# Designs tried in a protein design chat: miniprotein binders against q8wwc4. Part 8

Target 1, 195 residues: q8wwc4
Amino acid sequence: STEEKPQQHQKTKMIVLGFSNPINWVRTRIKAFLIWAYFDKEFSITEFSEGAKQAFAHVSKLLSQCKFDLLEELVAKEVLHALKEKVTSLPDNHKNALAANIDEIVFTSTGDISIYYDEKGRKFVNILMCFWYLTSANIPSETLRGASVFQVKLGNQNVETKQLLSASYEFQREFTQGVKPDWTIARIEHSKLLE
Key: E = the ipSAE of ESMFold2; O = the ipSAE of OpenDDE; V2 = 0.75 times the mean of E and O plus 0.25 times the DockQ between their complexes.

## First folded at step 2 (miniprotein)

Design TPR8
Fold by ESMFold2-Fast, scan of step 2:
Order: C-alpha cells, then sequence, then structure tokens
Structure TPR8 (fold): chain B 195 residues (1-195), chain A 101 residues (1-101)
C-alpha cells in the first residue's frame, strides 16, 4: 500500500472517446463482416479498435522514450528501423509529444481495411487506425503551424492548455493457418512530428 | 454531406472551432442522422465550455445509435462537467455493460 498523495486526490477523471470515420463507415462494416465470416468468428471491429487504442498508447510511449528493443515484437522490422532514425533525431519536447496517454485520446477512427492474398496464398488483413490525442508537451508553435491549441476546463478544475495532434497506425495480421494470431504495426504516420 | 464533414474535421484540427460548428450544423441539416457529425459537434461544444449544448447533441446521437458505448461515455462525461454525478455514473455503467457484449 502507498501513502495517499494530495495531488492524486485532486486529479480530474477523464473519459476516452472514439468513433468511426463516416466516409468509409459502410466499407468498414462490410470488410469487418468479411473478416468475421471467413477468417475469425471472434473478430469484432469495436473490440479491435479498443485494443488498437491501447496498443497506440503503449507503442507511442515506448517510441517517445527511445525504447526500440521493446518494440521488436510489436512493430515490423523495416518500420522500426526507419522510426529509430527519425525519432532519435527529434528534440526531447517533440519526443514527448509522440506519447499519447489513453485518457487523452479524444478521437479514434478506422481508416481503410485491406484484405488480400500474396503470391504464396498467405492471407493478410491491414487495418488503418487514426488517433487524435491531446498533449501538454511544450512544442514551439512554429513547429506545429495550424495545429489546434485548446484550453480545456474539466469541471471546477483550472484551465489546461493542450495541443491536438493526430497519428495513424496501420495494424497487420496474417490469417494463414498455423501463424500466430498477433497484430503487428506495419506503418506509423505522424505528419507533424515524423513527416 | 461527407465532404462538408471532412472539412469540419480539418477546421477542428486547425482550431477553427466556430467554422467547424457552422459546417457541422449544415451537415446535420442535410443528414439529420449523421451520428459522427453529432459526436464531433458535441466534442467541440465541450472544448468551448458549453456542456449544456453538448448534452443535447450527445443525447440525439444516443437515440440514433443506442448500442454505441462511446455515446454513453460522452454523455457521462458531459453530466460530470454539469455536476450531475448520479446521471454520470448511470451512463458510465450502461457503457461498460455494452462493452461486455
Amino acid sequence: as target 1 above (195 residues)
Amino acid sequence: SEELYEKALELFLKGDLEEAIELLKKVIEIDPDHVEALFLLGIIYLFQGKPEEALKVFKRALKLDPSDPEAYLMLAYTYELLGRKDEAKKYREKAEELRKK
């Protein structure tokens, strides 16, 4: 048991929000049905989205801390190699801005779902997830030109200044018989921080 | 209406909240059942410190899709901002129950 801190008692509760992208909502529902019907009867796009949100929070924090060895099982080798070069070159405040706390993710949408077979008959599904999150990282305004700056008031709490950033993570899974049923991150895009 | 919704998202990300609201209202006029536009409008109202306005649009979104746990969560959060803790707890519990299914 840890002694209770005054700061912990004063923290405001937050709720994570997510919803589907309307421009591809019908497409997403059809492709999710096809995954369910032909690949995995336990598949749910809602459950996947919640897991993807957890993965995004976890992976983004490890990236911000340059803990690349811990990402080898989660991120594709080629992607991780490129990210290591880009992230290590970032200033510390930009690295901090890469990290999304689960409670700070305000929007979650499913982008594109790709279902395909390679030349050897291996079965793949790629799901693009787009996340919008708030950060208190102190980033120069000129670096994030056009980015949203919000002052958020939570109940009776003081106003906090936060910037809204977005990142897109593409998750891939191989459904070929005998392959581990694990999702791997095959692409990470952050236009403001990772080009 | 989808093109207008995408433009509203861009404006929201740039911090042009009033312009985003105007476009979202036009989306809702064209497509009254556009749940995603109602969600974004509610979120923008919360960022502006207008939880009473947010409450109205989140309740409408919930009526259109009563199976979406995110609608219940946003309603719970909005009730918390209004100091209505009993309602907030009830909607949070409904969201958790839906997530179990």
Scores: ipSAE 0.000, ipTM 0.155, lowest interface PAE 15.8, mean pLDDT 73

Design q1d
Fold by ESMFold2-Fast, scan of step 2:
Structure q1d (fold): chain B 195 residues (1-195), chain A 83 residues (1-83)
Amino acid sequence: as target 1 above (195 residues)
Amino acid sequence: DKETIERLLEKLFRLAESGDPEKAQELLREIRKIAQETGNEEVIRRAQELASKINELKRTGSPEEVEKLMEEIWKLLEELEQG
């Protein structure tokens, strides 16, 4: 490994501790370890986090465009049905604010990790991912109370107004023997736009 | 506190990789020491209970029992942090 990689990992840990309760950070690391040790030796929370970030960018864009048919393989059926009703009712500027560009995601953190078995003995892991991203969508401050607003100058006269928003996506995977190793989005929360 | 919990987590990782009951006893001794310093009687009691199970595990060597032991140690670490 290179010198830059250890430094990047340390930086990521410090940011996570700053945004998350240290207790939650330790719980996340222990649960991630248990998933690796007992469910899937190829599991890595770092690789999962990167994949989840890409999934968030992709899914949020499809939601903003109301392309629900393309989300059927990625989002749980019941969740997608509820989201379709909520998203369709949003004005266009709010729909645009749902979409996060991968390069505008400024921070990600892991929330709760749940490991459980259902009454049929199926094994499940749910991982909650929280994302902070910048959007140029023009939404009134009254609607987004608590959101931070940034004005960025690109060159001499270019002024781009960006708002910092957050969204939480819960990913679920079944680890039962013989089941496809696919992650499905089981919950999407956006307190400023979907509540 | 944070650094101490991270050190215990590292020992838990090593226990999982080796399945060595002796490492589990060492980890439980450290958990007990910290619980005594913080006055957490419940964690001390549960650490002692797990130590007794480790003595039995040394004779049987069951992988399933090691897995359950690790989950119980994780819960002890969580309660130690909650205080």
Scores: ipSAE 0.012, ipTM 0.260, lowest interface PAE 9.1, mean pLDDT 73

Design q1d3
Fold by ESMFold2-Fast, scan of step 2:
Structure q1d3 (fold): chain B 195 residues (1-195), chain A 83 residues (1-83)
Amino acid sequence: as target 1 above (195 residues)
Amino acid sequence: DKETIERLIEKLLRLMESGDPEKAQELLREIRKIAQETGNEEVIRRAQELASKINELKRTGSPEEVYKLAEEIFKLIEELEQG
């Protein structure tokens, strides 16, 4: 069966994100095939992407709450150390805007897939994921220049305002024989909140 | 086996970078030859159909069709690896 994206996500994609580059899409599929063929027969980019969305929702919520101890197994040590200082210094409304609810992630894009070996023969794969999500956190327009604003009607009384933000998470896994098959977040970028 | 698939993928990447339909024609001939050696009739048939579309594409010159063609060629390479 064919998997079809919701009409609303496609419209948001066209209006806010511009057009997709089909060459990059094909390159991503080719690199995913190489990982499957030579590293891990259980690998699927579709399954990975869904897991990455779950990880993003979970990690972003923990970051917004400054629960760094719970992130030690999910985020690379050096990355987490740098994030502790930046996140802790954010105003509460900006901290709240870091958190992405799984149901509010409107678009997911797979960036470049890097496959490489180090001098010791260790095998690595890095997959860059970009997430677009809605937040109800009230952030000044001057801070979020270029962000799209949506309103959700709640009966006859209230209109809830949501802003569209993006974050890029880089996932890394070591495929060397005998190493645990776990993905670790090796980079987190959020141009509006974590400059 | 692995070397052949890697070579085909490298040529596919070059096709996507150049956008030259003639490169696709050569790649499809190689895929068809390999499919004939393994007796994969479906890959042979699909490769022939794509080759015919390239002839039409040379007449129209649509860049979007070149990218779609690269996707279809990749699917053939995937089937060769499985077959």
Scores: ipSAE 0.015, ipTM 0.310, lowest interface PAE 6.1, mean pLDDT 75

Design q1d4
Fold by ESMFold2-Fast, scan of step 2:
Structure q1d4 (fold): chain B 195 residues (1-195), chain A 83 residues (1-83)
Amino acid sequence: as target 1 above (195 residues)
Amino acid sequence: DKETIERLAEKLYRLIESGDPEKAQELLREIRKIAQETGNEEVIRRAQELASKINELKRTGSPEEVEKLIEEILKLMEELYQG
């Protein structure tokens, strides 16, 4: 393989290393390689990350709208049950802040990748994804203490203030022979809104 | 030394890309050399133990055992980073 990295990719890696040490980055690459080598020759962490961004944008929007029936195939039943009351009870501005527009996701990092087998030979992979996104929802300062604030121009006519928030979604797939090859969201964390 | 840890991380990345047991041996030799310079006897011992088992891991071809080897090497590198 080549050592050359595009400048845009280099900036992304600098941001990733800013949030983890270089050994943690290598660990993610090791796990991704093992998934490719032993479970799925079509697996790519880069393609997975892009798909995860799409899933995050979609799922977060449905959560903000309390459309839980549409999430039953995307989110683990136990996770959805636990979140239903919490999300429904949020103020409207907090619900709106849950939703991430795909064009407003400013950074994506791959957290921990867990590969494990059970005693019956079932094979599981969990991939934790952390998303940093901008929202124009008006959240009280005490709730967003420590969050960054950005101003975005909408052409020459408008300026909007946006807050930077983060959410972590854990994706799980079973790679056991004959099992449906679907990723399911097994955990959702939002420290500013959901805990 | 940050530069040393980054170089080790690059070599580990090359190992996972190639799957070559000789690359694993090379990386373990370098880890042992650094541990000797820092006086970390536990890292030296564990690195030698892993090196002695590399041919066995190559022979078995088990994904689980290969993953365990790579995780163990990463753990040794983390210990060097902290020292």
Scores: ipSAE 0.015, ipTM 0.400, lowest interface PAE 6.4, mean pLDDT 73

Design q1d5
Fold by ESMFold2-Fast, scan of step 2:
Structure q1d5 (fold): chain B 195 residues (1-195), chain A 83 residues (1-83)
Amino acid sequence: as target 1 above (195 residues)
Amino acid sequence: DKETIERLLEKLWRLSESGDPEKAQELLREIRKIAQETGNEEVIRRAQELASKINELKRTGSPEEVEKLAYEILKLLEELEQG
């Protein structure tokens, strides 16, 4: 019911945070408590989110450079295989737009947290992370892609034109006894660049 | 009422964090009161069951019971969020 101004990204971000963040934060806290209490006493959703942000910046850069061999321990094999074909076929400007500089990630949100057991009794947690980031990559206008274009003031009296994009990375960890406590990226979604 | 559900979730989170038994009882009464403000019998029932299971989870020492309660809490939390 509330209309948003496309050119005012800060106000748009504050509105989104005001309506979705409190409910999602409480839900996430309860699920994080259960993970801490029953799976891993060292788990912290705050520390996880910071690590996920760094992983996103790192992995997105490697994808943009088609350095797939360096992603083999960070991304699930099936996901990496599919991404290799999709990313390699992208124009260079689209490849460049995949990369998020850590300093240009403007908003991070925790989406769904899933806790489940497979048919062999293995324990898994999946955490969906959503990132909004700025890019200087020159992407041709698409029909109704929903990207915001605006000027950002950088330093004293300096400005730069940026485009706001979003990506969702799903992180998975197996909590079964005897398994190494490593997070792996099990899904990457980028509706503007990866179909 | 979205605002009422947000207040419920906040109290449920505080209950999960609380180490004080007397504060836990106060939070259980507040959860019940807020749930009743919705006038929705299903919301009232789910909120009460969720609060009870969270409180049981904090007291149990059985790994099997812990897993069962954790699963049931997550299911009830999703149902409360949906409605």
Scores: ipSAE 0.015, ipTM 0.363, lowest interface PAE 6.6, mean pLDDT 74

## First folded at step 3 (miniprotein)

Design T2b (at its last look DockQ between E and O 0.05; V2 from the best seeds 0.00; counts 0 for: pae E 3.9 > 1.5, pTM O .793 < .8, placed apart)
Fold by ESMFold2, look of step 3:
Structure T2b (fold): chain B 195 residues (1-195), chain A 88 residues (1-88)
Amino acid sequence: as target 1 above (195 residues)
Amino acid sequence: SPEELKEQIRLLKEALKLIEYMVKELAKELGSPEVAQKIKNLKERAERLEQELKEALKNGDPETVERLAEKIIRLMEEIEKLEKEASK
């Protein structure tokens, strides 16, 4: 009654690959409601997302400048330690590409929300935020495959060439009673720039 | 607030419509016999949740809406798992 499809053929079906984005979007909205219901009646995913966008612009700028001292209270210690050598070793044009200007972040999305308790009964929420931004930094096309190069036409003569890059930042907060209500960045990925 | 509850119920209705669409598309593309039984189970669970949501609208019971939200999340997680397993 049904076709037996090759595994690789099923993997390349674009219709099947498209299902995860819509269901993930709805799931994250429902999980945001549960954070509101169970942990914090003042929580808003819209307000969190705007703050996360500003944090991304701030932290990515500091990373590009190798100002790791200023990141110690914003980024988890183990994450910052792992990133320090990688960022310092990047060519200057790659370092410059890390920095996202707030006005050039063209798309922000919520990737995943995790709500969980550890063995001590501590309450945690992790929110993965994905950002797409434009940069004027010169990155060789063979180094950054899949990057789109855009020419932005402003009238007849003001053409700018920019590249579209993406990054994912995972934010974590402990909601345990009595704990300082701070979000810490627990994971940083800059596609094609940082592994 | 009452308006937040109303908005959440609307979102849950949209989630169930999306679930029905996704289950139907998975049935077209991922038709092994084992997957077919899982798809039937997912469809039946979605239909039951829709009926529970209709009753929650009449009662305006926040705790029922919260329980439905948890069940719908679990259903969506199972759909995503099925999609990944069938795509290997």
Scores: ipSAE 0.161, ipTM 0.628, lowest interface PAE 3.9, mean pLDDT 77
Fold by OpenDDE base, look of step 3:
Structure T2b (fold): chain B 195 residues (1-195), chain A 88 residues (1-88)
Amino acid sequence: as target 1 above (195 residues)
Amino acid sequence: SPEELKEQIRLLKEALKLIEYMVKELAKELGSPEVAQKIKNLKERAERLEQELKEALKNGDPETVERLAEKIIRLMEEIEKLEKEASK
């Protein structure tokens, strides 16, 4: 009985060379330091980015399924209301393309970090996260102008045609004494799908 | 373009000022002599990079700016390491 060595699925690390502008990278790291220094000593941009990736995968899946009630605690009410209308009107192939599995996320970047005060003196931190993911949903190339079509051969399987999509999720947290330390999604954009 | 290069250098200078501020704030929080020496070294590196950026504004090319950006990134990575050490 020849034990077939499990073929290590060479995860074709599609190095989406999303060359984050080195300057933007530095700016983001500096702002992340400011959050750590002045707002939260437990803040880690690395840990946050991993959590944001998980949240994106979860939220995008629920959006694709039109499970808006399950998003009420995760997404700002105003954003969720607008998304409910937009997503419900989408064709099924576009709805399916909203879903990003964690393993289909090929690149994650921090877009921007903003720190602002409101008129009441409340402190907010917003972190924009950008995700690039592969979808197997059949979207007409005309709708996806500028989406790179990748032929991904996952191991010995048939060549699947996947399209690269992007999404931007803005995470917000209030840093006020007595406020629950929760991140809420304050903005969702799916390029070419929710336009 | 020369204008793009100038803007990149400006942004790197702003980043460097923030790094100097970060190093100063870390110095207030980190009371060990060993950490103090690390912070001193980081400060000196930041000051050197500021001088290099001033020179790059006069005679810099895109390759020089890229190299300076990489040095700034490395400096930030070392600062982040110290932050993690301070949080333990």
Scores: ipSAE 0.133, ipTM 0.625, lowest interface PAE 2.5, mean pLDDT 80
ESMFold2 (binder alone), look of step 3: mean pLDDT 78; pTM 0.723

Design T2c (at its last look DockQ between E and O 0.77; V2 from the best seeds 0.00; counts 0 for: pae E 4.4 > 1.5, pTM O .738 < .8)
Fold by OpenDDE base, look of step 3:
Formats: C-alpha cells, structure tokens, sequence
Structure T2c (fold): chain B 195 residues (1-195), chain A 84 residues (1-84)
C-alpha cells in the first residue's frame, strides 16, 4: 500500500507584494495633487489609473495582433514605429504574451509622475504606469529568467500554469491652451519580451 | 482638502524618517552635513505647513507640496549615492 504523500498544494498565495514603496505612494499622491491643483481640476489619479489599465489592455492586445494602424491615435508615432519593428520580429508565443486582458492584470502601480516645461513654455505631464499581468502564453522559462511561474486557478477552471509578466506604459498629456486634452502613450516597455 | 493636508504631513514624516536612516548609514562628515541641511529644510517645511494650515492659505500649501517633493527627490538621490 504505497502511501501517496499528500502533495501539499502550497497555495502560493500570490502575495502581490504591492511594492508600493510608501515613499513612492506619497510622492505619487502629492504629484497627482499638483496636477489637479495647477493643470486639471478634473484630474483624478484613481480615474486615470483605471483608464490607463483599460488603455494598457487594449493597446497590448492590438500589439499582440500586430494591428499597428489602430494604435496611431493612441501611441506616439516614434514609439509605434520602433514597436512595429520589434513586435513583428517576435515569435508568436512572445507576441501572444504581450496581450493582457483586464482580468489577467493582477497589479497596477503608478510609477513616476513628471511635470515639465519645455523651452517653448509648453507644459507636459508624464505618468508612468506599471502593470503586472498573467499570461497563458508558453514562454520558455529560460527566456523569462526570474518570471515567477504561478499556478493560478482562475475560478472553476483547471489549474493553469501562468507566468507573471510586467509592462510599463508612460502616458503623456500636454497642458497648453488650444491643444487637444488627450493622453498619448509616449513609452512602452514589456520586460523580457521587447528587450 | 483634509486629505491633501494629511498626505503632506505624511510626506514630511517620511522625510524625517528617511533623514534619520541616512544619518545612521552615512559616516562621512560631508554627507552628515547634507543630511543636517535636509533635516533643517524638512523642519522648516513642517513649520510653514502648520502656518499655512492655520492661515487657510491653499496656495501656500500647494507651494509647500512642491518643495516637499523636491526635498524627497534630493533625499532619494542621496540614498542612491550612499548605496554605491
């Protein structure tokens, strides 16, 4: 009678260590206050973060599908050009791993907020957003050195092996009178995929 | 807003803690002097904030927020320099 040792399913509590360094959190909140105070009275960092999450999910999906034409209004031209070259050269599994569904985003962090004036007196706000998301794409663990492989049971589904990926999207808006009040993506980084 | 004031007060406390930690790690006289200067600036900002809150001057609070951010950035820079 071979006693099957109960495989202790270590519930890897995905401690989403919200590594929001309390300092960074405070800094972000203060900078968000400054944006609200001086640039846009309708600005909310919470609403912005939610919108940025939606934008990330949408843009990352379009990138994975190589639908670059649909990104022309959302992503800065120079960034989109560079991405087109990088993304088209990726293996299909890496392309698929670029896509983040909203429900697969496990953590969103506001990174650095930059407020700057250019030499022409134009005012810009840049907000770096960092996303952590789960991918079902089969990426070799060697390529994802240091990607934590998580066995995530999403709901009633079978235990799927998912990999945790991160992406950073920098959103930019110009606060100049007469300029359209649109946020554009000025930088896209997908760690381990777009290196 | 009360929340903004709370955040600024929290930021000042964090600055004070960061400065105290830096003071423990940094044995050079030059760095010690920089830390002392940062501490004095933080203390001044705390006092200015208290006064601005008493006077109900929102513009001054906003200016203080900017100064606090700058001070935090200077401290973070020193931390990075000290860790090298």
Amino acid sequence: as target 1 above (195 residues)
Amino acid sequence: SDEQIRLLKLALKLIEEMVKELAKELGSPEVAQKIKNLKERAERLEQELKEALKNGDPETVERLAEKIIRLMEEIEKLEKEASK
Scores: ipSAE 0.036, ipTM 0.512, lowest interface PAE 3.5, mean pLDDT 79
Fold by ESMFold2, look of step 3:
Structure T2c (fold): chain B 195 residues (1-195), chain A 84 residues (1-84)
Amino acid sequence: as target 1 above (195 residues)
Amino acid sequence: SDEQIRLLKLALKLIEEMVKELAKELGSPEVAQKIKNLKERAERLEQELKEALKNGDPETVERLAEKIIRLMEEIEKLEKEASK
C-alpha cells in the first residue's frame, strides 16, 4: 500500500531477531567507556560503529568481486590470504551474496570488545561487529535454512524476494603512543557462505 | 563524561533486575548463596558510585566500571546455569 511518505520497502520489514542480549549490549558499552578512559579520549563507539558499517559494505563488495589487491591495506595479510582461496572457490551466486549494500544493512550490533596489553606494554583493542543485511542474490532457500525471506514491492508490477544474512567482522587497532591509528580487519565470517 | 555515568547507573539497574529474576529460580543452596553474594556486591557498587559522584572522583568511577563488568559476567554465567 502507498503511504504519505513513501518508504523503502526493504527497510519497512521488522527483524524479529534483531534484539541483542541486554547484558552483552551494556557490557560492550562499558568496555567502550574503558577504551575512552584508558586509551583514547577521542574514541566513540557510536562513531566507530558507523565507520565499521561503511567498511563492511565496502569490503564485502570487494570480496564478492574478488578484488583482493584493493583489500591489502584494509584486511590483515593472513586473513586475506585465506579469504582468496575460500572466495574464489565459491559459486557465483554465493559470491554475490557476500556483498552488502549500505542501504540494505538493517541491523548492526557489537558482539565483543577485547582490551589488552601485550608483554611490551603495547595497547590493543579488538571489536567484533555483527551485521545483518538483505540480499537479492539467487541462493537456494534449502541451503540457507532459518534465513528470513522478505518480499519487496517495486511498484505494483514487481515483487522481489530478499533473504536476510549475517556477517561478523573483527576490527583491530594498536593504540600504543606513536603508532599510526589504523583499524585492520582481523577476522571475517559470513554465515553459511564462508565456513 | 556524563554519558559514562548514565551508563554505569543503567548497568547497576540491569544488574538489580537480573538478580531479582535469578532469585525466583532458586535451585540449590550453592545457587542461592551465589545470588545472595551477587546482590550484596551490587548494593555495595551502587553505594560506591553514589559516594564517588558526591566526591567527584573520576578514578573511582573508572574502577567501578571494571567491577561492574566482572559482576555482569558472573551474573551471565549464573543465568545460563539456571536456565538448564
Scores: ipSAE 0.105, ipTM 0.616, lowest interface PAE 4.4, mean pLDDT 77
ESMFold2 (binder alone), look of step 3: mean pLDDT 76; pTM 0.667

Design T2d (at its last look DockQ between E and O 0.24; V2 from the best seeds 0.00; counts 0 for: pae E 4.5 > 1.5, pTM E .747 < .8)
Fold by ESMFold2, look of step 3:
Structure T2d (fold): chain B 195 residues (1-195), chain A 84 residues (1-84)
Amino acid sequence: as target 1 above (195 residues)
Amino acid sequence: SDEQIRLLKEALKLIEYMVKELAKELGSPEVAQKIKNLKERAERLEQELKEALKNGDPETVERLALKIFRLMEEIEKLEKEASK
């Protein structure tokens, strides 16, 4: 009882640091297996992740160009409507930073998978995908606090820098029998650019 | 498939580790009872997986995935309660 509180605090912090990444990794893979087992035997998290990466590159480019009409079939209408004002009000260099070239997406991870039913018994899956990508957009470092910066090692004062940015896209699909098997983007977050 | 079985085996190893770590930290009678329940469920799931592999029962493997997922959720909930 005397030292248990400090020991419990240390163990709790160690559990958070030592558990959370491996636990999230296993939890996500089990949820992917459950989608395969109970919803769609053709589902593969690997195949989904590759498709999501392609969708991120495509959608982020269209978003940076303010081509919202081309996004209507890919992004939920409420999400797109909320994003229009935010994106349009960005400076051009910040708009350009939204776009992720497929070859410059350096890391893709699955953040969370939600499997749920609504009141009518419709079956839904939401998959949060996190993307880390490089941009050549000329953004002042003070504006993007927390972003990692990569610089060309050749040259002293060269401004050919690439910044590492992150984005989170949540994909949603209804798996109810008879419903068209389409994924819609239900949430879009670009770190420090759209917050 | 073999990858699915490997996933379930790794999940059970992680569950065993998490239960052992929680048992070291938590001494209240209420938490101790929860930990005992979690341990017994994990042991049962390990035996069920062993039997499913021996018998080649793919439907049992799918049910085990759901049970293992729910057990992980309960362990994570207990871990968060302990950290508060």
Scores: ipSAE 0.094, ipTM 0.601, lowest interface PAE 4.5, mean pLDDT 77
Fold by OpenDDE base, look of step 3:
Structure T2d (fold): chain B 195 residues (1-195), chain A 84 residues (1-84)
Amino acid sequence: as target 1 above (195 residues)
Amino acid sequence: SDEQIRLLKEALKLIEYMVKELAKELGSPEVAQKIKNLKERAERLEQELKEALKNGDPETVERLALKIFRLMEEIEKLEKEASK
């Protein structure tokens, strides 16, 4: 009677130590305040972050599906062109791994906020958002060097092996009188997938 | 608003901290001079902010907020340059 040693379910508490460097958190709050104070009285970093999360989930899904035409209003033309070339060349498992469902996003952080004036005197605000999400896509661990493999039990479902991925989306808005007040995605980076 | 003022004061404290940390890391005379200039600007902005708050001049506070932001960007740029 070979006593099956109880596999200690190491509850890898994925402490996503979102090391929000408290300094970065303060910086973000200050910069968000400056945007509110000077550019847009309706600006809320909380609302923006939620909107950005939704946009990320939507855009990443469309990217995974190669639906580039549906991204033309959301993503800067130059970025979309470059993405089209990169994404189309990806293996299907990598394409699938681009997609982040809202419920699979485990962490969202505000990265750098920049405010700049161009040579024409146009005012721009860029907000880098960083997302960490779980994918069920089977990506070889060798390709994802340093991706933490997590066994996540989402709800009552079986323990699924998920990989933690990260993506960075830079949102840009022009604050010029008469310009449509739309945020566009000016940069997309998916670590380990879109290098 | 009181919250705005608080945030600006926190920004200035953060700037002072960042400048101090940069000063520890950066040994070049050129960088040291840049840091000194940034510190002096931060100190001036703090004084101007204190005065604007005493005088109840919201326009000046807004202008100072922009200056503080620009100063933060310059410091952040210098941090990124120093980390290379």
Scores: ipSAE 0.023, ipTM 0.476, lowest interface PAE 3.6, mean pLDDT 78
ESMFold2 (binder alone), look of step 3: mean pLDDT 77; pTM 0.687

